# Ledger of designs, part 5: VHH binders against Transcription initiation factor IIB (tfb)

Target 1, 335 residues: Transcription initiation factor IIB (tfb), of Methanocaldococcus jannaschii (q58192)
Amino acid sequence: SVDYNEPIIIKENGEIKVVKIGELIDKIIENSENIRREGILEIAKCKGIEVIAFNSNYKFKFMPVSEVSRHPVSEMFEIVVEGNKKVRVTRSHSVFTIRDNEVVPIRVDELKVGDILVLAKELPNIEEDIEIDKKFSKILGYIIAEGYYDDKKIVLSYDYNEKEFINETIDYFKSLNSDITIYSKDLNIQIEVKNKKIINLLKKLRVKNKRIPSIIFKSPYEIKKSFIDGIFNGKDAKVFVSKELAEDVIFLLLQIKENATINKKSINDIEVYEVRRITNIYTNRKLEKLINSDFIFLKIKEINKVEPTSGYAYDLTVPNAENFVAGFGGFVLHN
Short names: E, the ipSAE of ESMFold2; O, the ipSAE of ESMFold2 at other seeds; V2, 0.75 times the mean of E and O plus 0.25 times the DockQ between their complexes.

## First folded at step 1 (VHH)

Design G18 (framework vhh_gefurulimab)
Fold by ESMFold2-Fast, scan of step 1:
Structure G18 (fold): chain B 335 residues (1-335), chain A 119 residues (1-119)
Amino acid sequence: as target 1 above (335 residues)
Amino acid sequence: EVQLVESGGGLVKPGGSLRLSCAASGRTFSSYEAAWFRQAPGKEREFVSAIYSGGSTTYADSVKGRFTISRDNAKNSLYLQMNSLRAEDTAVYYCAADEWELLGGYDYWGQGTLVTVSS
């Protein structure tokens, strides 16, 4: 079982989004008319929700969840691997490791620092026939990362040295007959855009949540890549104040066959997350059977005993796969 | 507690051969990704060859067909057989084990063994 706050990417009613597993499961259980109790477990049937899992071909795909469960917990363990990817799990939960050149489950309480864990190298790239302007996708990413909007205007702020991106932004909005006002500060440029149609589109996409919209997770590779370029503003690293947005970004990077390292730090008592983008993924831990797998093999750096976020630990059942992807960085978890 | 010790370097004429050895203590090579790197005077450290847990091998383009990496699990040793040596192969050769995939580094390194190719 995993902690309440562990991120999981789901597909529900055709929409793709990243949610906290505990929030998802608590809602399913609270809305269920038939809750089964098995010892300390509360179990509910689940319908209409898919999560990412692998089958016998070692490829990830969305697969339906049949049941969800929760149980009281007093201990939780945080496993930190290379790149500071992390997941919080109970001692009896199994993750995957390599033994005798095979991917096998191993219980958390059997793990040691230096052991190899299986994580997602890449995730399914869902590409629907929805056409989104590539330039809009990039600007949308920047709005979510750095901007805001209200009923009257969109506001974007830039460093004075980002003149190429500033000009690209101005040209884009001018091409849409927008009213643009530019304010110059000592070291900053602020652009205000007035365009009622674009503002209404941002409202429809629920951009004020500061999360990646479902349509981006379902877009073609080029649209996803442009969106990510907007988030990172042409740089290889970005600091996020929102852990949830950083989690969204990592799952999107995995869909476009990129990866990331994470550095958590505190600035003025505010936790921030620096995500560094890895665009060229080459795994040196080759196994003959796994050369075409969607897996990356990362060493454990730390195993820390931590307090559970809620009074519960959470699990879900994917029939026939008996695994799922969750956690900050895409861990493969058994059951 | 893992230590790597290289041996087998020396002076050899162009076209000659050498076999480098790397002995491990503390843990076995069969459980590791293991590699050879080299560093020529005035140059940065360069990748030469690697062998992975599944037995797959890779080679730098400059040494393909001339060098062969292997290991002996019974002796807990890694080898680099170097044939058709060239002056450009002159370098200190390092044994490395247990690569960090995302960080691009290795956990364990030997002290190096000097190979000089000259006539």
Scores: ipSAE 0.012, ipTM 0.297, lowest interface PAE 9.1, mean pLDDT 85

Design G19 (framework vhh_gefurulimab; at its last look DockQ between E and O 0.03; V2 from the best seeds 0.00; counts 0 for: pae E 25.8 > 2, placed apart)
Fold by ESMFold2-Fast, scan of step 1:
Structure G19 (fold): chain B 335 residues (1-335), chain A 121 residues (1-121)
Amino acid sequence: as target 1 above (335 residues)
Amino acid sequence: EVQLVESGGGLVKPGGSLRLSCAASGFTFSDYAAAWFRQAPGKEREFVSAISTSGGTTYADSVKGRFTISRDNAKNSLYLQMNSLRAEDTAVYYCAAGSTVTYEFGEYDYWGQGTLVTVSS
């Protein structure tokens, strides 16, 4: 079972989004008219929600969830692997490892630092035939990562040395007949854009949530790629974002066959997450070639005992797979 | 004088078909993305389908496999072929055209007056 805060990418009513597993399951159980109890376990039927799971050929796809469950728990274990990807699980829960050249489940209480775990290398890339302007996609990513808007204006801040991206942004908004004001102070350029149509679009996309909109998770590869470039300030480097946005970014990167490392930082007493794009991905290439799967194999760096976020641990039943993808970095979990 | 004029609406029985047309005038239709929206009594306006300048299409989940959007730039026209109609498809259908950054959110420059589609026995 997993902690309340573990991120999971779901498909529900045609939307693709990253949610906290505990929030999702608590809502389903609270709204259920028929809760089954098995000992300390509360179980509810689930309909209309799909999660990512692998099939018998080790390839990921969205698969329907039949049931959700929760049970009281007093302890949890945080497993941290290479790249600082992490998941919080109960001692009796099984994750996947490799033994005798086969992917097999292993209980958390049998794990040791240095053991190999299975995570997602590639996730299903959903590409609906929705036209989004490529330049807008990049700017949208930047607005979500670094920008601000209100009823009157969009505000974007740049380093002076980002002349190419600054000019691209200005030219784009000028092409939409926007009212643009540019402020320069020291090494910073601030662009204020007044365009009621675009502001209304940002409101509909719920950009103030600072999360990746569903439409981006469903967009063509080039649109996702441009969006990611915007998140990373037009540079193939690192970005400092909230935990929830970092989780969204990792899942989106996996959809376009890219990867990143994660590092928790404190900047001016504010918790942020550094997401660093990896251009030359460390992969255990011997194991990857051996299995020929959508998996990456990473070593455990730390196993830490932690307190549960909600007092409950959570699980999903995917009847044709007996597994699902969740956690900060896309862990493959058994059930 | 920019105008979008819908036609083809009417009363149809469940399981039937209708073809909606939208005639554009006063601008170069081929330069614009186009879409169909609908609004049922007492409901918000809902996205139905859109088509890009390059011919790419998208559909709301409720109409996928039943409706087909198409355009004819030589005739400055947009079409919606509606098959296997259901009572829940009853609505006023609106044609829209514009320079838009997303299709589903209704950020279009030009709108028609709408055409009523009623699906009932």
Scores: ipSAE 0.000, ipTM 0.290, lowest interface PAE 13.8, mean pLDDT 85
Fold by ESMFold2 at other seeds, look of step 2:
Structure G19 (fold): chain B 335 residues (1-335), chain A 121 residues (1-121)
Amino acid sequence: as target 1 above (335 residues)
Amino acid sequence: EVQLVESGGGLVKPGGSLRLSCAASGFTFSDYAAAWFRQAPGKEREFVSAISTSGGTTYADSVKGRFTISRDNAKNSLYLQMNSLRAEDTAVYYCAAGSTVTYEFGEYDYWGQGTLVTVSS
């Protein structure tokens, strides 16, 4: 069972998004006409939701969820692995390790620092035709990371030394006959753009939420890559104030076969998350199934006892697989 | 063109009842969660109630037990039965549709133009 705030990428009604597992399950239970109780467990049937799980070939796929559950809990364990990826789970929950070249479950209360865990190296790359091109997808990423808009205008802020991206932004909106106003103040450049068509697109994509839109999670590789380049402004690292956006970015990076390290920092007394893109070190294995798997093998750095966020722990039933991917960095969790 | 059109608003005395309707067109209503929000003059739009595609319902604490949301997918319609109305229920009521049930108005994709409910002597 996992903590309320743990991120999980889901597919629901054709939309792909990252949600908090506790928020998802609480809403399903609250909206259910019939909940089944088994001791302290509250269980509800679930329709129309898929999560990512691995199959017998060690490949990740979206797979249907049949039931969701929650139960009261007084303690959780935070597992931190290499790259500072982390997940909060109950003591009796199982994660996955490797034994004799096979991926096998192991209980959290049997783990120790230095043990190897199985995490996602990559996630399914769903590619659909989409209404946006590479240039807009890069701008969209930047708007989500650094911009805002209202009914009249889009406002983007740049450091004065980001000349190439500033010029790309101006050229793009100029090509669309936009009304552009540029302000300089201190070390910053602000670009105001008036374009009703683009503002309507941003509303349709729900950009106000400062989350990665579903259409991006379903886009071709080159669109995803361009969007990520917009988020990172062409750099290898980005500091996020929003943990949720950082979590979205981690899952999207896995879709394009990239990975990242995570570094929690305090800047001007606010908690922020630095995400640094990096190529994982993968230990080659003799068995072709592991070599070609979607897994990365990372060592545990810390195991800490913590309090649950909501007083509950949460779980999903994936009938065919009995696993799912969740957590900050893409942990593989048993049931 | 996607449309959501509210009706049924009006003037009612405290303790009275009204039923709001929302007619949907231009999309497959049964594929969407639907919700009612309200906005008093000069105030922020706030959540009232929502109903999922499977019929599950959620209510704001301030209206729980007094309001009942329902949907009729065959008629592409959403309803809000409002009982035991209070002065603080006075607002423009908006119908909304989106992919999931949520309390956050920014998460809904389609909106109506609203219907005024006034609760006063």
Scores: ipSAE 0.000, ipTM 0.090, lowest interface PAE 25.5, mean pLDDT 85
Fold by ESMFold2, look of step 2:
Structure G19 (fold): chain B 335 residues (1-335), chain A 121 residues (1-121)
Amino acid sequence: as target 1 above (335 residues)
Amino acid sequence: EVQLVESGGGLVKPGGSLRLSCAASGFTFSDYAAAWFRQAPGKEREFVSAISTSGGTTYADSVKGRFTISRDNAKNSLYLQMNSLRAEDTAVYYCAAGSTVTYEFGEYDYWGQGTLVTVSS
């Protein structure tokens, strides 16, 4: 069972999004008419939700969830692996390791520092026809990462030395017949854009939430890549104040066959997350099934006892697969 | 139309307490992160505290443990409980609302006009 705040990428009603597993499961249980109880465990049937799970070929796919559950808990364990990826789970919960060239479950209370865990190397890239292009997707990424808007305008801020991206932004909005005002003070450039059609599109995409919109998670590779380039402003690292946005970005990176390291920092006593992209991922495994798998194998750096967020631990059932992907960095968890 | 209106400022002795309020109107307050900033005479506006849409809080180091930010979305209101006040807390305090929590005041969409807090013997 996993902690309330653990991120999980789901498909629901044709939308792909990252949610907190506890928020999802609490809502399902509280709206259910047919809750089953087994001791302290509350169980509800689940319909219309898919999660990512691996199949017998060690490939990830979206798979249906049949049941969700929660139970009271007084402690959690935070497992931190190479690259500072992390997940909070109960002591009796199983994660996956590799033994004799097979991916097998192992209980959290049997883990030690230096043990190898199975995580996601890549996630399924489901591509649908979409109405946005590469140029807009790049600007959208920058707006989500750095910009803001209201009912009247979009505001984008740049360092003066980012001249090429500034010109690209101006040219894009000019091509859409936008009303553009440029403010310059010292080494900072602020671009204000008035365009009712674009503002309405940002509202439909719920850009104010500063989360990756579902249309991006469902987009072609080139659109996802352009959006990520907008988030990172062409650089290999980005600092996020929002942990939720950083989590979204990690899942999206896995869809484009990239990975990341995470560096938790404090800047003026505010906690931030530096995400650094990694595009070259290697596995030193000789069995073809493992070489061709969607898995990466990472060593445990830390195992720490922590307090549960909500007083509950959460789980879900994926029939036949008996696993799902969740956590900051894409852990594979047994169910 | 859009307004943020601060209240609760005043004169207080060192070690005393004040509670600041910010009333929001003309927008859906619950969709926004909210923050307090302050500006002392002759200094730049600086971050004090912020609260996310989900209730997560962040504090500047200089106020951590003494100030408590809270929100009441039903009343469209933001609050700052200020305890153990010091002379260096003297400033105009500003309420702000924006899409995300940040130290960067330029990233907030809406601002109040400020309320003066004076900490003096």
Scores: ipSAE 0.000, ipTM 0.088, lowest interface PAE 25.8, mean pLDDT 85
ESMFold2 (binder alone), look of step 2: mean pLDDT 86; pTM 0.868

Design G20 (framework vhh_gefurulimab)
Fold by ESMFold2-Fast, scan of step 1:
Structure G20 (fold): chain B 335 residues (1-335), chain A 122 residues (1-122)
Amino acid sequence: as target 1 above (335 residues)
Amino acid sequence: EVQLVESGGGLVKPGGSLRLSCAASGRTFSSYGAAWFRQAPGKEREFVSAISWSGGTTYADSVKGRFTISRDNAKNSLYLQMNSLRAEDTAVYYCAASFDYGDYVEADFDYWGQGTLVTVSS
């Protein structure tokens, strides 16, 4: 079982989004008329939700969830692997490792620092034909990362030295006949854009929640790539104040066959997450050649006892796979 | 047994260029992730650049666009081409190799060279 706050990417009613597993499962259980109890487990049937799991060919795909469960918990463990990817799990839960050139489950309480775990190297890239162009996608990424909007205007802030991106943004909105006002203060440039059509589109995409919209997770590679470039403002690293947005970004990177390292930092007593893009991550060459998979093989750096976020630990059942992807960095977990 | 030997360091003026080499014996770089680290006087060792066994590259923000890491598997050598050098690039540069690489952490590298000094002075 996993902690309440573990991120999981789901597909529900054609929409793709990243949610907290505990929030998802609590809602399903509390709205269920038929809760089954097995010992300390509360179990409910689940319909209409898909999660990412691997099949017998070691390739990831969305697969339906049949049941969800939760049970009381007082102890939780955080597993940190190379790249500082991390997941919080109970001692009796199983993750995946390599033994005799085969991917096999192993219990958390049997793990040691230095052991190799299986994580996602790439996730299914869902590509639907959508109306969003590359330029808008990049601007949308920047709005989510650094900007905001209200009923009257879109506001974007830049460092004075980001001349290329400032000009790119101005040119884009000018091409749409937008009313643009530019302000300068110290080494900061603020651009205010009045364009009712774009503001209405942002409202439809629910951009105020500062999360990656479903349409982006379903977009073509070029649109996803452009969106990510907007999030990172043309740089390879970005500091996120929102853990949820950082988690969204990691899952999106995996869909475009990119990976990232994560560094948790404290700035002025505020916990922040620096995500650094990497186009190739080194893994054991021999294991990758032997196993033709969507997997990356990373060593455990730390196993720490942590406090559970809620009174419960959570699990879900994926029939015929017996696994699912979750956690900050895309861990493969046994169910 | 793996041994790494760096060469190519020296004194260079700001704006100049240098190419560092690292020769490996015992095992080939095609079986490893390989990286360059540096340590400036009185400071901790920091990551500079890495290359995966498949040829994918990663760079620290401070050197991106100026430095290029490359590998020649036939010569079993790793290179770091350093352009537009600055005073802050002054450091001892270390070659490192490991089968597993993902976090730019020194502890993840099993084999290290002795280091080569690069001084950028004006």
Scores: ipSAE 0.000, ipTM 0.094, lowest interface PAE 22.3, mean pLDDT 83

Design G21 (framework vhh_gefurulimab)
Fold by ESMFold2-Fast, scan of step 1:
Structure G21 (fold): chain B 335 residues (1-335), chain A 123 residues (1-123)
Amino acid sequence: as target 1 above (335 residues)
Amino acid sequence: EVQLVESGGGLVKPGGSLRLSCAASGRTFSSYAAAWFRQAPGKEREFVSAISSGGSTTYADSVKGRFTISRDNAKNSLYLQMNSLRAEDTAVYYCAAEVEYTYGSGSYTYDYWGQGTLVTVSS
């Protein structure tokens, strides 16, 4: 079982999004008319939700969830691997490791620092035909990362030295016959854009949530990559104040065959997350049978006892896979 | 195994330009990320710029906008175009190639190093 706050990417009613597993499961259980109880375990049937799991060919795909469960818990363990990817799990839960060139489950309480765990190297790249072009996708990413909008205007802030991106943004909105006002203050440039059609599009995409919209998770590779470039503002690393947005970004990177390292920092008593892109992955842990798998193999750096976020631990059942992907960085978990 | 040899260093006046080259032998560059580092007398090696096997580039803040890294896999060569040179750019410049990326802060592990080429920026 995993902690309430663990991120999981789901498909529901044709929409792809990243959610907290505890929030998802609590909602399913609370709305269920038939909750089955096994000891301290509360179990509910699940319909219409898919999660990522690997099949017998070691490839990830969306697979339906049949049941969800939760149980009270007083302790949890945070496993941190190379790249500072992390997941919080109960003592008795199993993750995947490599033993005798085979991918096998291992219980959390049997793990030691230096052990190798299986994580996602890449995730399914769902590509649907969408109406968003590359330029809009890049600017949408920047709006989500650094901007905001209201009924009258879109506001974007830049450092003075980002002249090329400032000009790119201005040129784009001018091409759409937008009203643009530029404010300069010391080393900061603020651009205000008035364009009712674009504002209405941002509303439809629910951009005020500061999360990656479902349409981006379903977009062509070029649109996803342009969106990511907007999030990172052409840089290899970005600091996120929102853990949820950082989690969204990591799952999106995995869909375009990129990876990332994560560094958690504290700035003015606020936890922030630096995500650094890895476009080419090289590792000395190449297994002949797994060379074409969607897996990456990372060593455990730390195992820490932590307090559960909600007082519950959560699990889900994926029929015929007996695994699922969750956690900050895409851990493969046994169910 | 990769053997790297730098060239193109020399004496240049402030504001001038210089192009460094790095030739690989023993194995091609196309499978490796490659980078430039520099070391001034009495100081530790400093990262300057890197380029992935796919062509993505990264620059140290001190050189961004002035230096450009590029590669030519057909010629097994790595280049560093250095513009608007400053006295503080004076150092021995090393090219490096990795065989393995290690997860961490997003930095590459470089297993192959050249012998270096001296760049002196002085009037």
Scores: ipSAE 0.000, ipTM 0.097, lowest interface PAE 23.2, mean pLDDT 83

Design G22 (framework vhh_gefurulimab)
Fold by ESMFold2-Fast, scan of step 1:
Structure G22 (fold): chain B 335 residues (1-335), chain A 123 residues (1-123)
Amino acid sequence: as target 1 above (335 residues)
Amino acid sequence: EVQLVESGGGLVKPGGSLRLSCAASGFTFSDYAAAWFRQAPGKEREFVSAIYSGGSTTYADSVKGRFTISRDNAKNSLYLQMNSLRAEDTAVYYCAARDWLTGEYYPSEYDYWGQGTLVTVSS
């Protein structure tokens, strides 16, 4: 079972989004009129939700969830692997490791620092035929990371050194006959854009929640790439105040076959997350049998006993795979 | 060493056409927004047209529909195609560049300037 706050990417009614597993399961159970109880376990049937899982050839795809469950929990373990990717799981839960060139489950209570775990190297790249401008995608990423909007205007703040992106932003909105006002003070540039159609689009995409919109997770590679470039301001590293947005970004990077390291740090007594895009995978482990798999193999750096976020631990049942992907960095978990 | 050099000016009859060119050197022109300004004798320098680094364009009301600004980043060049010329278009035309645009209508907002090329529209 996993902790309440563990991120999981789901597909529901054709929409793709990252949610907290505990929030998802609590809602399903609370809305269910037919809850099955097995000992301490509360189980509800699940319909219309798919999660990432692997089956043959060690390739990931969306697969349907048949049941969700929760149970009271008194202890939890945080597993931290290379690149500081982490997941919080119960002692009895199984993750995946490698034994004799085979991917096999192993219980958390059997794990030791230095053991190798299976994580996602890449996730399914869903590409639907959508009409979205590559330039808009990049600007949308920047709005989500650094901007804001209200009923009258979109506001974007830039450092003067970002002159290329400033000009790109102005060019884009001017091409849409937008009303643009630019303010400069010292080395900071603020762009205010008045365009009712774009503001209505941002509202439709629910951009104020500062999460990656479903349409981006379903967009062609170039659109996803441009969005990520906007999030990162054209750089290879980005500090996120929102852990949820950082989690979204890592799942999106995995869809475009990129990887990242995470560095948790404190700025003015608030926890922040620095995500760094990497072109070279940190691990040097390449097993011939698994060379074409969607897996990356990372060593455990730490196993820490932590307090559960809620009174419960959570599980999903994926009947055809008996596994699913979750956690900060995309861990493969047994179900 | 940054340099902008205009060419293509000359004498034309009303209703005629001219194409002005501006050659940029000493900097990465493709990273810059560029504009054309003009100055008639005894008057202040006024905005004609601008083109952003991304290709979007803007025009003064007096030249909309008659003038077309364009750029060729491979040749580090800026152009102004001037059609249906009028006597009031007589001026020295300047190309200008800056690394980002705010207040594209104001000469003071531009970092680099050419020497100018004279356009005379008369019978």
Scores: ipSAE 0.000, ipTM 0.131, lowest interface PAE 19.9, mean pLDDT 84

Design H01 (framework vhh_8h5u_2)
Fold by ESMFold2-Fast, scan of step 1:
Structure H01 (fold): chain B 335 residues (1-335), chain A 122 residues (1-122)
Amino acid sequence: as target 1 above (335 residues)
Amino acid sequence: EVQVVESGGGLVQPGGSLRLSCAASGFTFSDSSYAMGWYRQAPGNQHERVAIIYSGGSTNYPDSVKGRFTISRDNAKNTGYLQMNSLKSEDTAVYYCAADLYYESSGWYDYWGQGTQVTVSS
């Protein structure tokens, strides 16, 4: 079982999004007409939700969830692997390791620092035929990462030295007959845009929640790449105040066959997450060459006892796979 | 057709003042997203920016002139200004007005004037 706050990417009613597993499962159980109780487990049927799981060929696909469950918990463990990817799990839960060149489950309470775990190297790149302007996609990423909007205007801030991106942004909004005003604030350039059509589009995409919209997770590779470039503002690393947005970004990177390291920092006594983009860093590892899969193999750096986020731990049943992907960095978990 | 033209340079004694003007033609400040800046080059030195003003009215200055120089604009006259007070001998340079029509430019300073000489000496 996993902690309430563990991120999971789901498909529901044709939409793809990252959610907290505990929030998802609590809603399903609390809205269920018939909850089954098996000892300490509360179990409910699940319909219309798919999660990422690997098949017998070690390739990831969206696969349907048949049941969800939760049980009381008082103890949780945080597993941290190379690249500082992390997941919080109960001691009796199984993750995957390598034994005799085979991917096999192993219980959390049998793990030691230095053991190898299986994580996602790449996730299914869903590419629907969605016509999105690459420039819009990049600017949308920047709005989500650094911008603000209300009913009247969009506000974007740039470093003075980001001349090319500033000009690209101005050119894009000018091409849409937008009302644009530019301000300087210290070493920062602020662009204010008035365009009701774009503001209404941002509202439809629910951009105020500062999460990656479903259309981006379903867009062609080039559109995803442009969006990511907007999030990172043309740089290899970005500091996120929102853990949820950082988690969204990790899942999107995995869809475009990029990976990332995570570094937790403290800025003005606020915990932040630096995500650093790394393309295909595990291609030359021996295990990846031996096992043809969508997996990367990372060593455990830390196993820490932590307090559960809620009174419960959570599980999914994926009947045709008996596994699923979750956690900050895309861990493969047994179910 | 599109150009900026400087005026107001001259000879002044240390501690004196000058006001430079930058007249735009072929485009208007109110019609375009722009930044207007003042740059100078003294013999043997690189060009350096001494002031910038953005379309929203915000300004920026390097420490060497901050508190002494003030950049402004008058949209009705389609003219920018640089007010220079407490002038020093090291302010002696050719002063250039530059306007950047952001969406047309390769990345700042597309339209440069011919320059106006400022000499600070006794």
Scores: ipSAE 0.000, ipTM 0.196, lowest interface PAE 16.7, mean pLDDT 82

